# Designs tried in a protein design chat: VH-VL binders against Putative dimethylsulfoniopropionate lyase DddL (dddL). Part 15

Target 1, 232 residues: Putative dimethylsulfoniopropionate lyase DddL (dddL), of Cereibacter sphaeroides (q3j6l0)
Amino acid sequence: MHSLSERVEQLRLNDCPDWLYLLHEFDALYRQGSDGGSRPIRTHRKRVRDSLALIVEANPAVNDRPPEVKPVTAHLGRALDLGERGAVQGMSRALARVAGRLTWEYGYEKVPKALARKYAYCEILGPRGPICAERLILGFVLFAPSTTYPQHSHKDIEESYISVAGAWSENDAAVHAPGSLILNRPGLEHRITTGDLSPCLLAYAWTGSEERLNQPGMKLSSPRKARIEKGI

## First folded at step 1 (VH-VL)

Design Z07 (framework fv_zilovertamab)
Fold by ESMFold2-Fast, scan of step 1:
Structure Z07 (fold): chain C 232 residues (1-232), chain A 119 residues (1-119), chain B 107 residues (1-107)
Amino acid sequence: as target 1 above (232 residues)
Amino acid sequence: QVQLQESGPGLVKPSQTLSLTCTVSGYTFTDYYIHWVRQAPGQGLEWMGSINPSGGDTSYNQKFKDRLTISKDTSKNQVVLTMTNMDPVDTATYYCARVYEDYGYFDYWGHGTLVTVSS
Amino acid sequence: DIVMTQTPLSLPVTPGEPASISCRASQDVSSYLAWYQQKPGQAPRLLIYYASNRATGIPPRFSGSGYGTDFTLTINNIESEDAAYYFCQQYSDWPLTFGEGTKVEIK
């Protein structure tokens, strides 16, 4: 006698070539600049690659989620076209192959209406993604042109963004081009502003403990709250 | 409560091998890197090396190449520093300290153990 | 190796007085700099990380500032319990390196 679960075949990564191909492009993306950047950036890139290699080797479960769109996903086609013309064309092509299967979401319970029209994210690998993993999250965030994504932070989670398409700046710092990586340290607030001419598509990676990645505790800071916390 | 505790011999003769153990408690052993830092009497701090307790990956200060090894025992929540060919100039207090992932700053330190190298 | 230089090496202060310690890196370390306090016979204690972030449990009289190569640790309204050695540490590149240390003495 067999239980119901023994009769239902679980889809695994090796059964899903489009997802596997996308993960190979994440590996390639985090392999760039092995001899460049600060030590924390180089170490983070290696950590993402090493964790990803172990996950791929383990052939994890794949649970395709129902596709979801947000207003900003109207910009996805243009972002992918721009990315295909840049230094990260492999990633753009891989993402295009699964575009119709993505679950776009906000990640916050309460999102200002103006922001809700201008951004969304999707998790590819992780506790909530189609590809199951506990200690690494990989995904994308998409922004409309002229978007200011408010100050936000992640406690005990190390987060990187690599530009796939479009121009953006973080905390009013330098403008980031396709292929560039920025590393956000745990507990530090960061704010993203996108350029006026095109949408912006960023690949992201989160590293941290299983406990943190399952419940990241994302929180948006208002300008008023941020000023109070900084004593201004 | 987070605790790191070094243990090992307080006296080592020249040319002998030093073995120090760092035992940790109060947190998940595999969530934090363990580094070793030493301090000669009346002097500054010197980074020696580190280990990732999850994967066993190590990193060493080139100054100690070929005589320093750091290993782990996950079942005991322990990290072991082994250093060969001890010399009187290696007399120091040896600390283990933890780093979240490999950020490179030390949020908690052990109490330190003084190792004197003399004949 | 990145060399960290601290100034002054000895700093006598009176309670209530501000104390300021400088740390200079031989090359750009961005904000990857930490400060530690060490009392005689004790292990170092983290005060500041990422140049300006105060560690958990550290009193607000301690603050850090700087970027690139020049960093400062400030202790406002110094208390007698603050008599200790203070070390800066860079974590921008391998090997991790520390300043020589500054001894803060209460007069």
Scores: ipSAE 0.000, ipTM 0.485, lowest interface PAE 13.0, mean pLDDT 82

Design Z08 (framework fv_zilovertamab)
Fold by ESMFold2-Fast, scan of step 1:
Structure Z08 (fold): chain C 232 residues (1-232), chain A 120 residues (1-120), chain B 107 residues (1-107)
Amino acid sequence: as target 1 above (232 residues)
Amino acid sequence: QVQLQESGPGLVKPSQTLSLTCTVSGYTFTSYYIHWVRQAPGQGLEWMGSINPSYGSTSYNQKFKDRLTISKDTSKNQVVLTMTNMDPVDTATYYCARGGYSYWDEFDYWGHGTLVTVSS
Amino acid sequence: DIVMTQTPLSLPVTPGEPASISCRASQSVSTYLAWYQQKPGQAPRLLIYDASNRATGIPPRFSGSGYGTDFTLTINNIESEDAAYYFCQQGYSYPYTFGEGTKVEIK
């Protein structure tokens, strides 16, 4: 046996102002909303805010993760510049402060090579994120221009996307501008397509059980299923 | 192509510890949860627990809480079930099963099962 | 724990007839329900997941339906090879739980 290294005191959220500031901007993002939003959307927003408030108050552990990049992260600077000029500029500024510390990843074992060049996500708060939490995941998804993110679903997970920068549509429907929230309810499949002119940066929140939020992979629908649903 | 295979003793004496190994092949070991399910003779299926082979995190049915440990060896593509203080009521066929890619784990592939008899 | 109740427990059927098996959850499991087939001496085989989706390789005569607490497995034009036990399973929360099983016998 050789000597044991001394354990360093655990870093906590109150010791990390840049991370704390980013979480404050997530809170602000989920407090904003036009009057008349649907009941499920209002309930989801409140659930995220309430969970986040409890987590912040508990001053959770912060574990440095090695920074990682993906091809799509070449678009991050432009996405942040676009967000700085939009309705959610506070979030864009907060994210810019930690951009060099982010761990971008795919989350799927089988990622088509075309998609692997055009998207990645990073967890900010959660079981795997730098800020430790068990029942809430907060993070970002970055897409290149003209990206189609295939049909996918999340079981026992309530997921929301709020646009920080760029335009996108869900299931070929309406174009969603910065500040708009889309709620993806458990078990429902959805597909994301981004606009042709700019990258798209989405903030996301997942609520669910500890077991659901610590899964090894996500289910992507086959290209055949996507074609059938489009009537192709 | 995808295969799961259980191995271990067919006979365990009361109060002894059971150790079963599930060896997997034909897919990336760390990409899917592995679950253990047992079935007593002539009875239904009972979920025992699971392991995330990437992180080693485990979930257990509370019925087995202090007796059951599930561990992994990534270099061998193996998951090991260890259960202490075996009792005749633990006589069953033990299966390992792969959790699917969805967030709730449908069991898309199963091992053939191994019968464990607990008797003196 | 969520309790899964299957009816009937025994189902004798003649080839060519339809067969239906019901599964009831003690609380809502949304669509997080799977059906398995188990033939004597064999491991269970996944038939249906997410209440209504057929697993790869499963013949179209098998179908699932339901939501919440009440689910049905239907076998249209039952064949002799379909003699087996059938189990439902909820994947909504841990611990995962199974129904008691239904024995389908071909007359």
Scores: ipSAE 0.000, ipTM 0.424, lowest interface PAE 16.5, mean pLDDT 81

Design Z09 (framework fv_zilovertamab)
Fold by ESMFold2-Fast, scan of step 1:
Structure Z09 (fold): chain C 232 residues (1-232), chain A 119 residues (1-119), chain B 107 residues (1-107)
Amino acid sequence: as target 1 above (232 residues)
Amino acid sequence: QVQLQESGPGLVKPSQTLSLTCTVSGYTFTSYYIHWVRQAPGQGLEWMGSINPSGGSTSYNQKFKDRLTISKDTSKNQVVLTMTNMDPVDTATYYCARLRGWYSYFDYWGHGTLVTVSS
Amino acid sequence: DIVMTQTPLSLPVTPGEPASISCRASQSVSSYLAWYQQKPGQAPRLLIYDASNRATGIPPRFSGSGYGTDFTLTINNIESEDAAYYFCQQYDYSPLTFGEGTKVEIK
């Protein structure tokens, strides 16, 4: 065989301390409030932690994607500064270490110009993320101030959002502070609105079947679909 | 080889502040959480708190939250436990231990350091 | 907080016989349970994790079983060196909590 210097080796998670550090902070984030919250929320937190533990133990492949920015990423520095002063300081610090390596995207073939200026997401762990996984998706969504993310729902996917920085509300309900978890059960339509004073950075987790997570079908709801209760 | 070693004063007076240091070697310091667990003489084990040595995020047993601070010094591969207003009931052997991977059990423990609180 | 209750608290055994220690959680901890051995003057030593997985270097005479609220540590063909305290620990909920400990004594 050839010497190691002549071979290209696949990078794995244990070779990438900054990515491993970020996943440790995801674990910590989903362990907070283990004694609190409703049964469905505690069950979801456990599913995320369990799945993450198995994935990390397997030492998955790491394939850094080409870094990409979107207009909203101009707000990332401020969101990280706000997170560092809040309840989820560790996550904010971990994300800052990899900020320059993130691939921000929309996930949709068509996106309204107004929305395109005010949001983007990045997948950290998952089928399309730098850290390869098929049974769990972890990532971030960044919103500009005063953003409305339109109505959407997920078939057979259980989704959570935990606020890292900024204030937001779902379906015009209570305002959520950093550290708060919102659980979106499969099939339920929801809409996100952010506060007007600061950007909003949310950590998200998707759990569901391997088949569904590999083909989530991300698309924006239309007025017609919203009216007949069909979502993203 | 993986080693964790506690150090600090063996005696403290009531109302004084305790400071214990856990020095680690034989692995990448920032890859594992460090926890503090104490054991009063002849009693069971009691979890106190933890730190992620990479980011510095901490978690505390609610019983100790108003008295306990855990910090780190990455340049020295050290975690420091600081506890204020010591009382004779705080007399115990104090252990640092690392969290193995993501399973939240302790695969390596320090040797323990006995702290006696008396006047 | 999850309360972990161990039975018995004292277990005298003769070398060569099996020993069995029970650990009961006040609510389900799934399989997130570890067992530790502690000899006088020493730090605890990991024996079993995830209820039934033996830690590296632990002899096959040690085994764990259980799920939910009821767990058992079994030491088959007990040896004199197994005289020690044994503790269970749950890690499904914060704060992490331990059982009271079981003292295994060799007769």
Scores: ipSAE 0.006, ipTM 0.446, lowest interface PAE 12.0, mean pLDDT 81

Design Z10 (framework fv_zilovertamab)
Fold by ESMFold2-Fast, scan of step 1:
Formats: structure tokens, C-alpha cells, sequence
Structure Z10 (fold): chain C 232 residues (1-232), chain A 122 residues (1-122), chain B 107 residues (1-107)
């Protein structure tokens, strides 16, 4: 560090038990079902677990960020309550411990006002998270009921979502149960739609090169753009 | 079985452009990043760059960025390395290698091509 | 760039003896380190990744250890077929960098 001060000691992960506890629950999520599922899903789960273990062992820097809320965070308490009953209860409890310390944000330079009231995400571990890491991003995305998160894609980033609470579907596929993992290929567009009765909380993991994870290049697709690209 | 095979000219003249092709088989071409690594005679390994064969996104060692281009042809299961302004110090065996991670960058290599020797001389 | 330094550069070993090769990084690479074997005229072969995980098909006589800046590849009960160059590689930061290589010669 260029600006290391004699008056301020760098805070590290081992000094932050609530953050470490949350990361242990991420490990547990990505370990469940690790001996089952398709080869791509097993490989992705192992990649996340192995990367996370190395990062935790390195005792990375922890940089406090000011807590920030978005309109959708009014739904967080309900989502956590839903998660307390299922296979993901450990994660829900761990997240509840740090709920007041989270920095919720949008991730896009410009977000439509309707969407801005219905979603937000928070990065927990990563280049922009409170827990510093360059080759793995772990976080949460929260959706209000009846939310459609527009089509989007990531270049050179492999993305997974694990359901923590609520009902959702991707590209009009079947509703996903708590604890199930959905794997998204780099460069492929996908759309998330949440159910009408409850908020939806997803844990996410991004794997990719250090260069790509620091500059994800996320873009929302409009209906016009989607039609043009499909030759419609 | 997974196989990577380099092909291209064994001899290039100084100031000419090199073009090498890596042809892959035995797995889904778009599912693994491909890297290029070279080795000068009797010397160590040097990483040059990589491509995501799904998106076409590339990463280059800055040492080569101004003269190196990596591209792909999905219809042929091929990755192409193009390097301009070749110099005698670029004489090396050139390898393509598969990234260890499925649909991502792990940055160590589980499979390598056999290598192709490129000699740069007048 | 992260510089990887291997010692020794040449290691003559008698069959049945253990061999150890060291790799030192100019800055911490955590455990983002791999080891490769390269026989004359052949491409490199992955032996170890994440400092200590043995790659598929690699015999148990090969093991890796270390963390941060200091890493070791150990070959227990070395066999004649293990005569080769051995390279370490860091993948913590870009550009990816390799050690100079260690030539293991069997006597």
C-alpha cells in the first residue's frame, strides 16, 4: 500500500468475525450438492470454493464502506425471514448479522426509475467489496415482488445465482428452489423475473480474470436492441 | 480425448508478420479460454495472451500488446495468433494451452498443444 | 511483473532419492501457483495447481507445498521417467509469469 499511515492499521478479515462468518456460509452454499449435478455446475462450485478458501487463507484487507440503502432494501427483512426456514438458513442468519452494514447499489451508470425501485445488489467480496479480492466476486441481489430484471450479459465472466429466498425464473424457465444453483455462461444474455407474492434474494458468484472482474462492462438490453440482434 | 495442435510457418523474415493457428478437438471449443505461451530455445516459458473463444474477448501481456492479436474462428474450432514486426529474438517454440477453468479464467493450463518452432532469420 | 526465481537450476538425483525444487515469488502470490513438468521435445504437463493440489493422473510421489512467496515441489522416490525440466508459474497477477526452470537429471 502506497498510502499506509502510521496512525491507521489496515483492518483484515480475521479481525472481522461477522464478515468471516458470512464467507463461511458462502462456502457452505457452494459445497452443497458438490458431488452431484452436471460437470459444468460441479466445476463451477469447486472453482468458487477453491478461490474462496485461498482468499480467506490470505487474510485480505477489509475496507469499511458507508452503509447505503435503496428502496428495495425495505424488503430485506422479509426475504431473510423466508430464508430462516430452509436449506439456506445459515446464510440468512449470517447476512442478518451484517444487514445494517451493507452498501446497496445498482452497478449500472444509468438505471430506469421503475427498475431502481425494485432491485439493488451488494458486493461482499471482490475488488469493490468490503472484503478485498481480485479474482472472485461474491454478493447478493435483492428484488421486489413482480420484478423483471432486463436482459443483460457479462463478457468473460462466469456467473452463478443460488436462491436464498423467494421464487424466480430465468428466461421463462421453471421456478428455482432455495439452495439451487443456476449457472450463466459468459456472453449469453439472461433475464430474471420474480414471483408476485414475495421478494427474492439471490446469492451470486462471479469468476473470471482479474482484469474482467475489475471492469465487468455490464449493460442492460432494451427490447429494441434485442429485436434487432435477433433479426426481428 | 482433448487435443490442441499448433500450425503455421516454421520460418519468418525480420519485419514480417507471423500467423499461427491452434486447432482444438475433444471438447466444446467455446467452453475454455485458450492461451499462447512461447519458449525460446533453451529458455523458460513466457505468457503472451489469451482469448475467450465464446465472446472473443482478449487479454495480452503488455510486452506484446502493440504487435500481438489473438482471434478465433468458431466454425473451425481455431484460435489464431498474429504478431507483427517479427525479430530474431522472437525465435521460439509457440504453444497454445487450455485454461483450467470451465467458461472462465483459472490461469493455469491443463492441456497444451505440441508446440511449433518458429525461427526468425534473414 | 511478478518475478519467479527457481533454485536449483540443475539438480542431479539418484533414483529412489527425494528431490526438492524451490520457487520464490518477488511478492506474495497467496497460493496461486502451479508446477509443470516438461520432457525434452514435449509440451509442458500440469503437475500441481493452487500450490498443493495434485492434477488428475499425476502420481502421488509428486507433492507441492508453500504459501505467499516460498514454494516447494517435492518428488519422493524419484524414478528415471522423472528426468525433465520443472517450471513454477504464478497466476495471482497479470501478466502470468514462470520461473526459469529446473533441470532434473537422473544418474
Amino acid sequence: as target 1 above (232 residues)
Amino acid sequence: QVQLQESGPGLVKPSQTLSLTCTVSGYTFTSYYIHWVRQAPGQGLEWMGSINPDSGGTSYNQKFKDRLTISKDTSKNQVVLTMTNMDPVDTATYYCARDSYYLGSGSYFDYWGHGTLVTVSS
Amino acid sequence: DIVMTQTPLSLPVTPGEPASISCRASQSVSSYLAWYQQKPGQAPRLLIYDASNRATGIPPRFSGSGYGTDFTLTINNIESEDAAYYFCQQYYNWPLTFGEGTKVEIK
Scores: ipSAE 0.006, ipTM 0.455, lowest interface PAE 13.5, mean pLDDT 81

Design Z11 (framework fv_zilovertamab)
Fold by ESMFold2-Fast, scan of step 1:
Structure Z11 (fold): chain C 232 residues (1-232), chain A 120 residues (1-120), chain B 107 residues (1-107)
Amino acid sequence: as target 1 above (232 residues)
Amino acid sequence: QVQLQESGPGLVKPSQTLSLTCTVSGYTFTNYYIHWVRQAPGQGLEWMGSINPSGGSTSYNQKFKDRLTISKDTSKNQVVLTMTNMDPVDTATYYCARETYYFDSGFDYWGHGTLVTVSS
Amino acid sequence: DIVMTQTPLSLPVTPGEPASISCRASQSVSRYLAWYQQKPGQAPRLLIYDASNRATGIPPRFSGSGYGTDFTLTINNIESEDAAYYFCQQYESYPLTFGEGTKVEIK
């Protein structure tokens, strides 16, 4: 129940090599395959990279949030081990260096009990993250094996997911491997399902106005609403 | 309130250069791309190009190869379209329109448009 | 370039009837499609973006649907003020392209 401003010692990004290294790996992740995909996908990748470069250059404040764990974080070690063997090993190694400093949380005020045991997210860079920024959010979502993350949406926020470890699918589409980017558009509902054998770790980026990123307003769709939107 | 307004000459002679200015107000200039779209009399809409007002990076429709330049003046909250070697087929109403910087979308606000007639 | 084809190009309707306008892309544009309304002497007005999301201030009688290459704008219970041209636009790739426009006339 303490604000970040109550700290008496102000660190900046250049004082925190582990955080800086993690941001370098985010840049690398959003640079891979940047020539592929639609204009919105290419523009999103470039927007994330350009915003990140400006933020890093500005040497922003770093205010580590109180560490927090959720039941799903018992899977983090396994996810990081899987990522170190895969296409995005640099990201996994960078994340491992700060694992004990992460604040894992839920985005929703009321989380279904089944889901609360199988997912959590952490903000790395953003208005609430340890690395202070107002126009870009970067973070991670961790899922247990065989997790269905119900339909959800964000208003006026564009979100991307890039798989770091584990297999997953969105809206029952093809299975996505490490390194694949999925772009989630503002206001559109999407559902994530993870594979049976391993946890799934996704890096995410949110782009939006300063006002929207400070108050994202996440919501889950009811089963009735989901049926109506897909119905007649 | 958000406003975009085009200004410039209503008449241009063939082979001359067109210069149009889009002045914006009511929002943060650097948070939105500015696009130029034209519409010939009785015809549809044609995208010409865009500029990121923060960095100045531009994108152009290749149909206007070498003729079109879009620039900005951040101190005046203005975007300028310059097109060389005007031809009667370039007669159209020219619009500026904004698109959010943070994600690709439609154009949520437009200027009222300015008619440019290319005639001797 | 991605070619956007609208049908019909002219649509006479009576007040209270539904109106539907189709837009087809020459290649997939995913969900990256907007619809605009343009009244005589006015600039276009954004109605729908990402195929189905209603823009701020747009009445609920306007709705959009579709994905990939086939898209529809629907105006339920059409009002006399809805007489206008309607344009679809893709933003999947540069150059950004528009349909030819559909003229909706109130009979």
Scores: ipSAE 0.034, ipTM 0.639, lowest interface PAE 7.0, mean pLDDT 85

Design Z12 (framework fv_zilovertamab)
Fold by ESMFold2-Fast, scan of step 1:
Parts: structure tokens; sequence; C-alpha cells
Structure Z12 (fold): chain C 232 residues (1-232), chain A 119 residues (1-119), chain B 107 residues (1-107)
């Protein structure tokens, strides 16, 4: 038997309109069409949207983490201002409403000093995020101008980045504009480089099993390891 | 009882600006997206755009490029559609509709308001 | 933009018979497909969302099926009150788009 008074102290998503609003904007972000140019991207977008819809419908627990900042978060205001003027303005507005509640972190046990100055990420929905979910992670990564985020990979996790603000490139690819999605397949190494003029704010989504998302096993690649080009 | 109600002018001259208001009641205004859909006489339905009333973020059908603005007034539970440079081909019944989330669709619609564009 | 094509555009049926309307998308819309009923002088009414889920208050004689690009609305034991236009709509990707509409007429 359950008691309503037992649940009064546990916040749920429906009690937190600012978090719900942010998730609505994630849904909107992943509804963009691809004109059939990439089936894997369309499949990934659907997977994110379907998972998110089920999570929202279930009204999950919300456990706000202590707010934390990193040096790169000095750039957050500029990134949000930039996003407010573009095609992804809804996401920027939603994120601005919760900016003071975010827990920015590195995700690696050991972070090079140069990188620690220029990047951080925050989980919004996931096993460790404020909005509790086991099979989907949604969040943001923020980069200073002229940042190179080194080669890294995730085992058994399918990852996408969508630009909210700023210019960036992955590996040897051309510069990506706000709204563009990059899909990173499980196990493949990738590197991010940001433009010189502005910070870069990316929304990310990770899909995978409950086991993998709870322990993603983030790994920075060996300095000499080459990226796999064939079969991409 | 969930209700959406459109209001605005029935007649607009070519080149003028249209302003329509959608007033909602019977639910929490900021919890649902509001969409605008129009229907020319004897024709099908055409999606125009939408707004999230909580933050004011919008999405537009690119067909209306720079002519269409959707805004909100949370104190009045209203969404406003503004469209510039009206043309006789814009003659239609204009509807507002509510959209919850995920795989749900537009579940409640206003009665519609007919706008005739004529000199 | 995703183009939605309905067949037939006109469907005369006798009361008590089943009626079926098809909707085809120019590309996959997964299950993000809704069906609306519109009677003369009235706003559209949501019948089905998520391709196959009946909206609240909709009689069980209405059902939807399909996935990807091919969808069907079925009205079993059609009643005189079901004379109306029926529209499919994809909400997989913006801009959201509707089919041309099917006019169901009771003979």
Amino acid sequence: as target 1 above (232 residues)
Amino acid sequence: QVQLQESGPGLVKPSQTLSLTCTVSGYTFTSYWIHWVRQAPGQGLEWMGSINPYGGSTSYNQKFKDRLTISKDTSKNQVVLTMTNMDPVDTATYYCARYPWGDYAMDYWGHGTLVTVSS
Amino acid sequence: DIVMTQTPLSLPVTPGEPASISCRASQSVSSYLAWYQQKPGQAPRLLIYGASTRATGIPPRFSGSGYGTDFTLTINNIESEDAAYYFCQQYYSTPYTFGEGTKVEIK
C-alpha cells in the first residue's frame, strides 16, 4: 500500500516545470527531419524521442544535485545569448531558466590542465542527472573558444551532438552550424574542435543499455592512437 | 472543461497585417504547446506554427518566412498569431489547437475563425 | 517536407459496413501519425494518435494501424453520424503536414 504523504518530499518531474520545459525543448530539437539523407540519424532521433516520451509520461523522480561551476562556465552567458538569436532559441531559453541549478563536471578521473580550463559537461536526464532515467542520458557540453577536445570513445553507447550555439568541427569534418546533428557510433573515437570567435554549446544524447549508461566508462585515447576512417 | 477560442477580424485588406488571439481555459496554460492550423474554403488543413507558452519558444512553417509571428500573454492565457502582408490566398478558417507531448497529437481545437482577405 | 497522400478522396458507404482510409507518407514517420474527423462547419476532432491509440471519448468502432509510411484508419459498423472528412497528419518532423482529406458519405 502507498501513502500520498510518503511522496510529498520526493519531487517528481510534474512538480518541476522548468525541468519539464527543458525536456520539451529536447524533444523539439530531435524532431528535425533529415530529408531522408541519413537513415541512421533518423533512427537515432526516433529512439531518443520515443525514450524521452516514455520517461516524461512516467513522471520520474527529480533529485537536484548541488550546483557546481567550472572555469568554462564563465562562457555560459555568452553561449545562451548566442543561442537566443538563432533557430534553436527555445533550447537556449529553457536552459537559461535552470542555469543556476546545473552541476558542471568533467566525467574523467584525471583531466589535463589545458582541457580542464576549456570544457565541462552537465547531465540533465540520466542515472546521475537531476531527472532520473536509466536508458537515456540528455545533457550539455560547453567549450571555450579554440578548444580541442581530445580523442575519446564510449563502449556500447550511441551518442549524438546537436549544436545550440557556436561553431565546431568533429574529426576532419566541416564546420557545423546550430541545429546540425552529428551521430557517433559505439566504440568509435572522435575529436571535437571549436571555432575561434565564440564558445560552443552542444546538446548531447546517449542511448544504450541501463548497465552501460549507469557506468559509461569514459576513456581518453592514447596520444598515438589513430582514428578509424574505413567503414564510417 | 478544456476550451480554446479564436478571436479576431473577419475581414482584412490585401497588404495589411492579421492579428488573431487564442484564449484558453480549463487547464494549465503553460503545460501544453499551442499550434495554429488554417484551412482555405473547401481545402485541406495547413500547419502554420506553434509556441511553447512556458518560455515563448516558437516553431514556424518556413512557407510563411518572416510574415508569421506567434507570441503569448501568460497573464491572460492567450496566444497571438500575427501575419503581415495578407493576400487573398490567405483567406481561410484559422484554428488554434493544444499539443501535449511525445506521441500525442493536437487533442483539443478551438472552433475556428474565418478570415476573408479582400479589397 | 513530408508529403501525406490519402486514398480514396471520396468514399461512399452504407450504414453498418466497414470503411477503410489509407494514408501514405513520402518518408518514414515511424508511429507519429494522427487521424482527425471534421464535420461541416466544425473544427477537426482528434480520433487516433500514435498511429493506433484511440483518443479519449472516441467510439471503439474507430481504429488505426500502420507504421513507417503506410497507415490505415478503419471505421467498423459505420453510422450516419460518421459522415465527415477524415485527415491524417504526421508530427514526426516540422513542418507538420496533413493528407488531402477523405470525404466519407453515407449512401
Scores: ipSAE 0.006, ipTM 0.475, lowest interface PAE 10.1, mean pLDDT 81

## First folded at step 4 (VH-VL)

Design P04 (from F02 with heavy chain Y101F Y102W, light chain S30D; framework fv_ficlatuzumab)
Fold by ESMFold2-Fast, scan of step 4:
Structure P04 (fold): chain C 232 residues (1-232), chain A 119 residues (1-119), chain B 107 residues (1-107)
Amino acid sequence: as target 1 above (232 residues)
Amino acid sequence: QVQLVQPGAEVKKPGTSVKLSCKASGYTFTSYWMHWVRQAPGQGLEWIGEINPSGGSTNYNQKFQGRATLTVDKSTSTAYMELSSLRSEDTAVYYCARDRFWSGYFDYWGQGTLLTVSS
Amino acid sequence: DIVMTQSPDSLAMSLGERVTLNCKASQSVDSYVSWYQQKPGQSPKLLIYGASTRATGVPDRFSGSGSATDFTLTISSVQAEDVADYHCQQYSSYPLTFGQGTKLEIK
């Protein structure tokens, strides 16, 4: 044969050590936890780990997406530096290896201009990620300092956030340390606020049915709804 | 707690075969690849091959291709390495070792089985 | 096959000294290098993977560095329990290969 383009080989996870290393660090992140974690948190951690192990062993297809940056990604270098000195440094180092290959997105049809400058997310494993999977989504969310990510919800999807770098709170609760997990139940509204001094990098996991993970239907809440809920 | 339990020793004659076992406990057996590594007396570590307990897929070091056979029994969480046509240079400690997500490095090792191939 | 060469073959250190162990790959392995500690009569134990990531439960006096072909394991303040053989391994390409080991002794 004279044409090398006549044959195309599908890349699979075992051909992509940097992606495999990153998934290993996701497993480590969801394995670490306090002895007394609540049953829902323990069940969620186990579900993520078990699902991830099966997906990795299946050696899924890898389709690198075109790299895409957002204004907030100017903060990624500092977030990775902060994570490298923290309790979850392995994840920061693994993410640094693939940083130039990430596709950062907003996930909403319309995003407020102020928010568009202060956040973005990227899917690593999932229906739209470089690593193909149907029943688990793993990724990252990056926030600039002093960001309020408004109330949002998702139906039939169980979501967790684990801090890799930076200080943050959910629903105005106490600040969460690197490595701690926050579990968001399906259908519940939640809001993220980041600290003033540093960017915040969160790892996230979504578990749910194949149908729901392919069509997550993210929705932002209006200030009007927040006032109604407060009785103002 | 993760454990990989191997027999202490085996003695075999040249030209025979040996089947070494590695019984895993403390984790989901099918979620991690299992490797076999040997160490001859006073020498470094040498990789033999790997097996995915879930599907049975294997990869071998070409040096052992055709002589080593890796298998698993999922019902007992046990991995096996059979080595045929034994030679005196096969005298070594044989380890099983666990690999996370087929990363290629080993987070837990068995205690090793000393195989002695008698002259 | 990628050949991993460790140096020195052996060294003797005083308690509290900084120890540096070297590992060289015959061709680039990026950062896909791990280090194992093997005490006499025992199985190897994972210390470092990804050239620089410390395994769970490993004291912070152990650190790894390097990329491409040159890798280093450092023990910032050697202790009596650190007497062992240390092995580097590449997992960038098949077959997986190990160095010949460095024996660390206390004076």
Scores: ipSAE 0.000, ipTM 0.411, lowest interface PAE 16.6, mean pLDDT 81

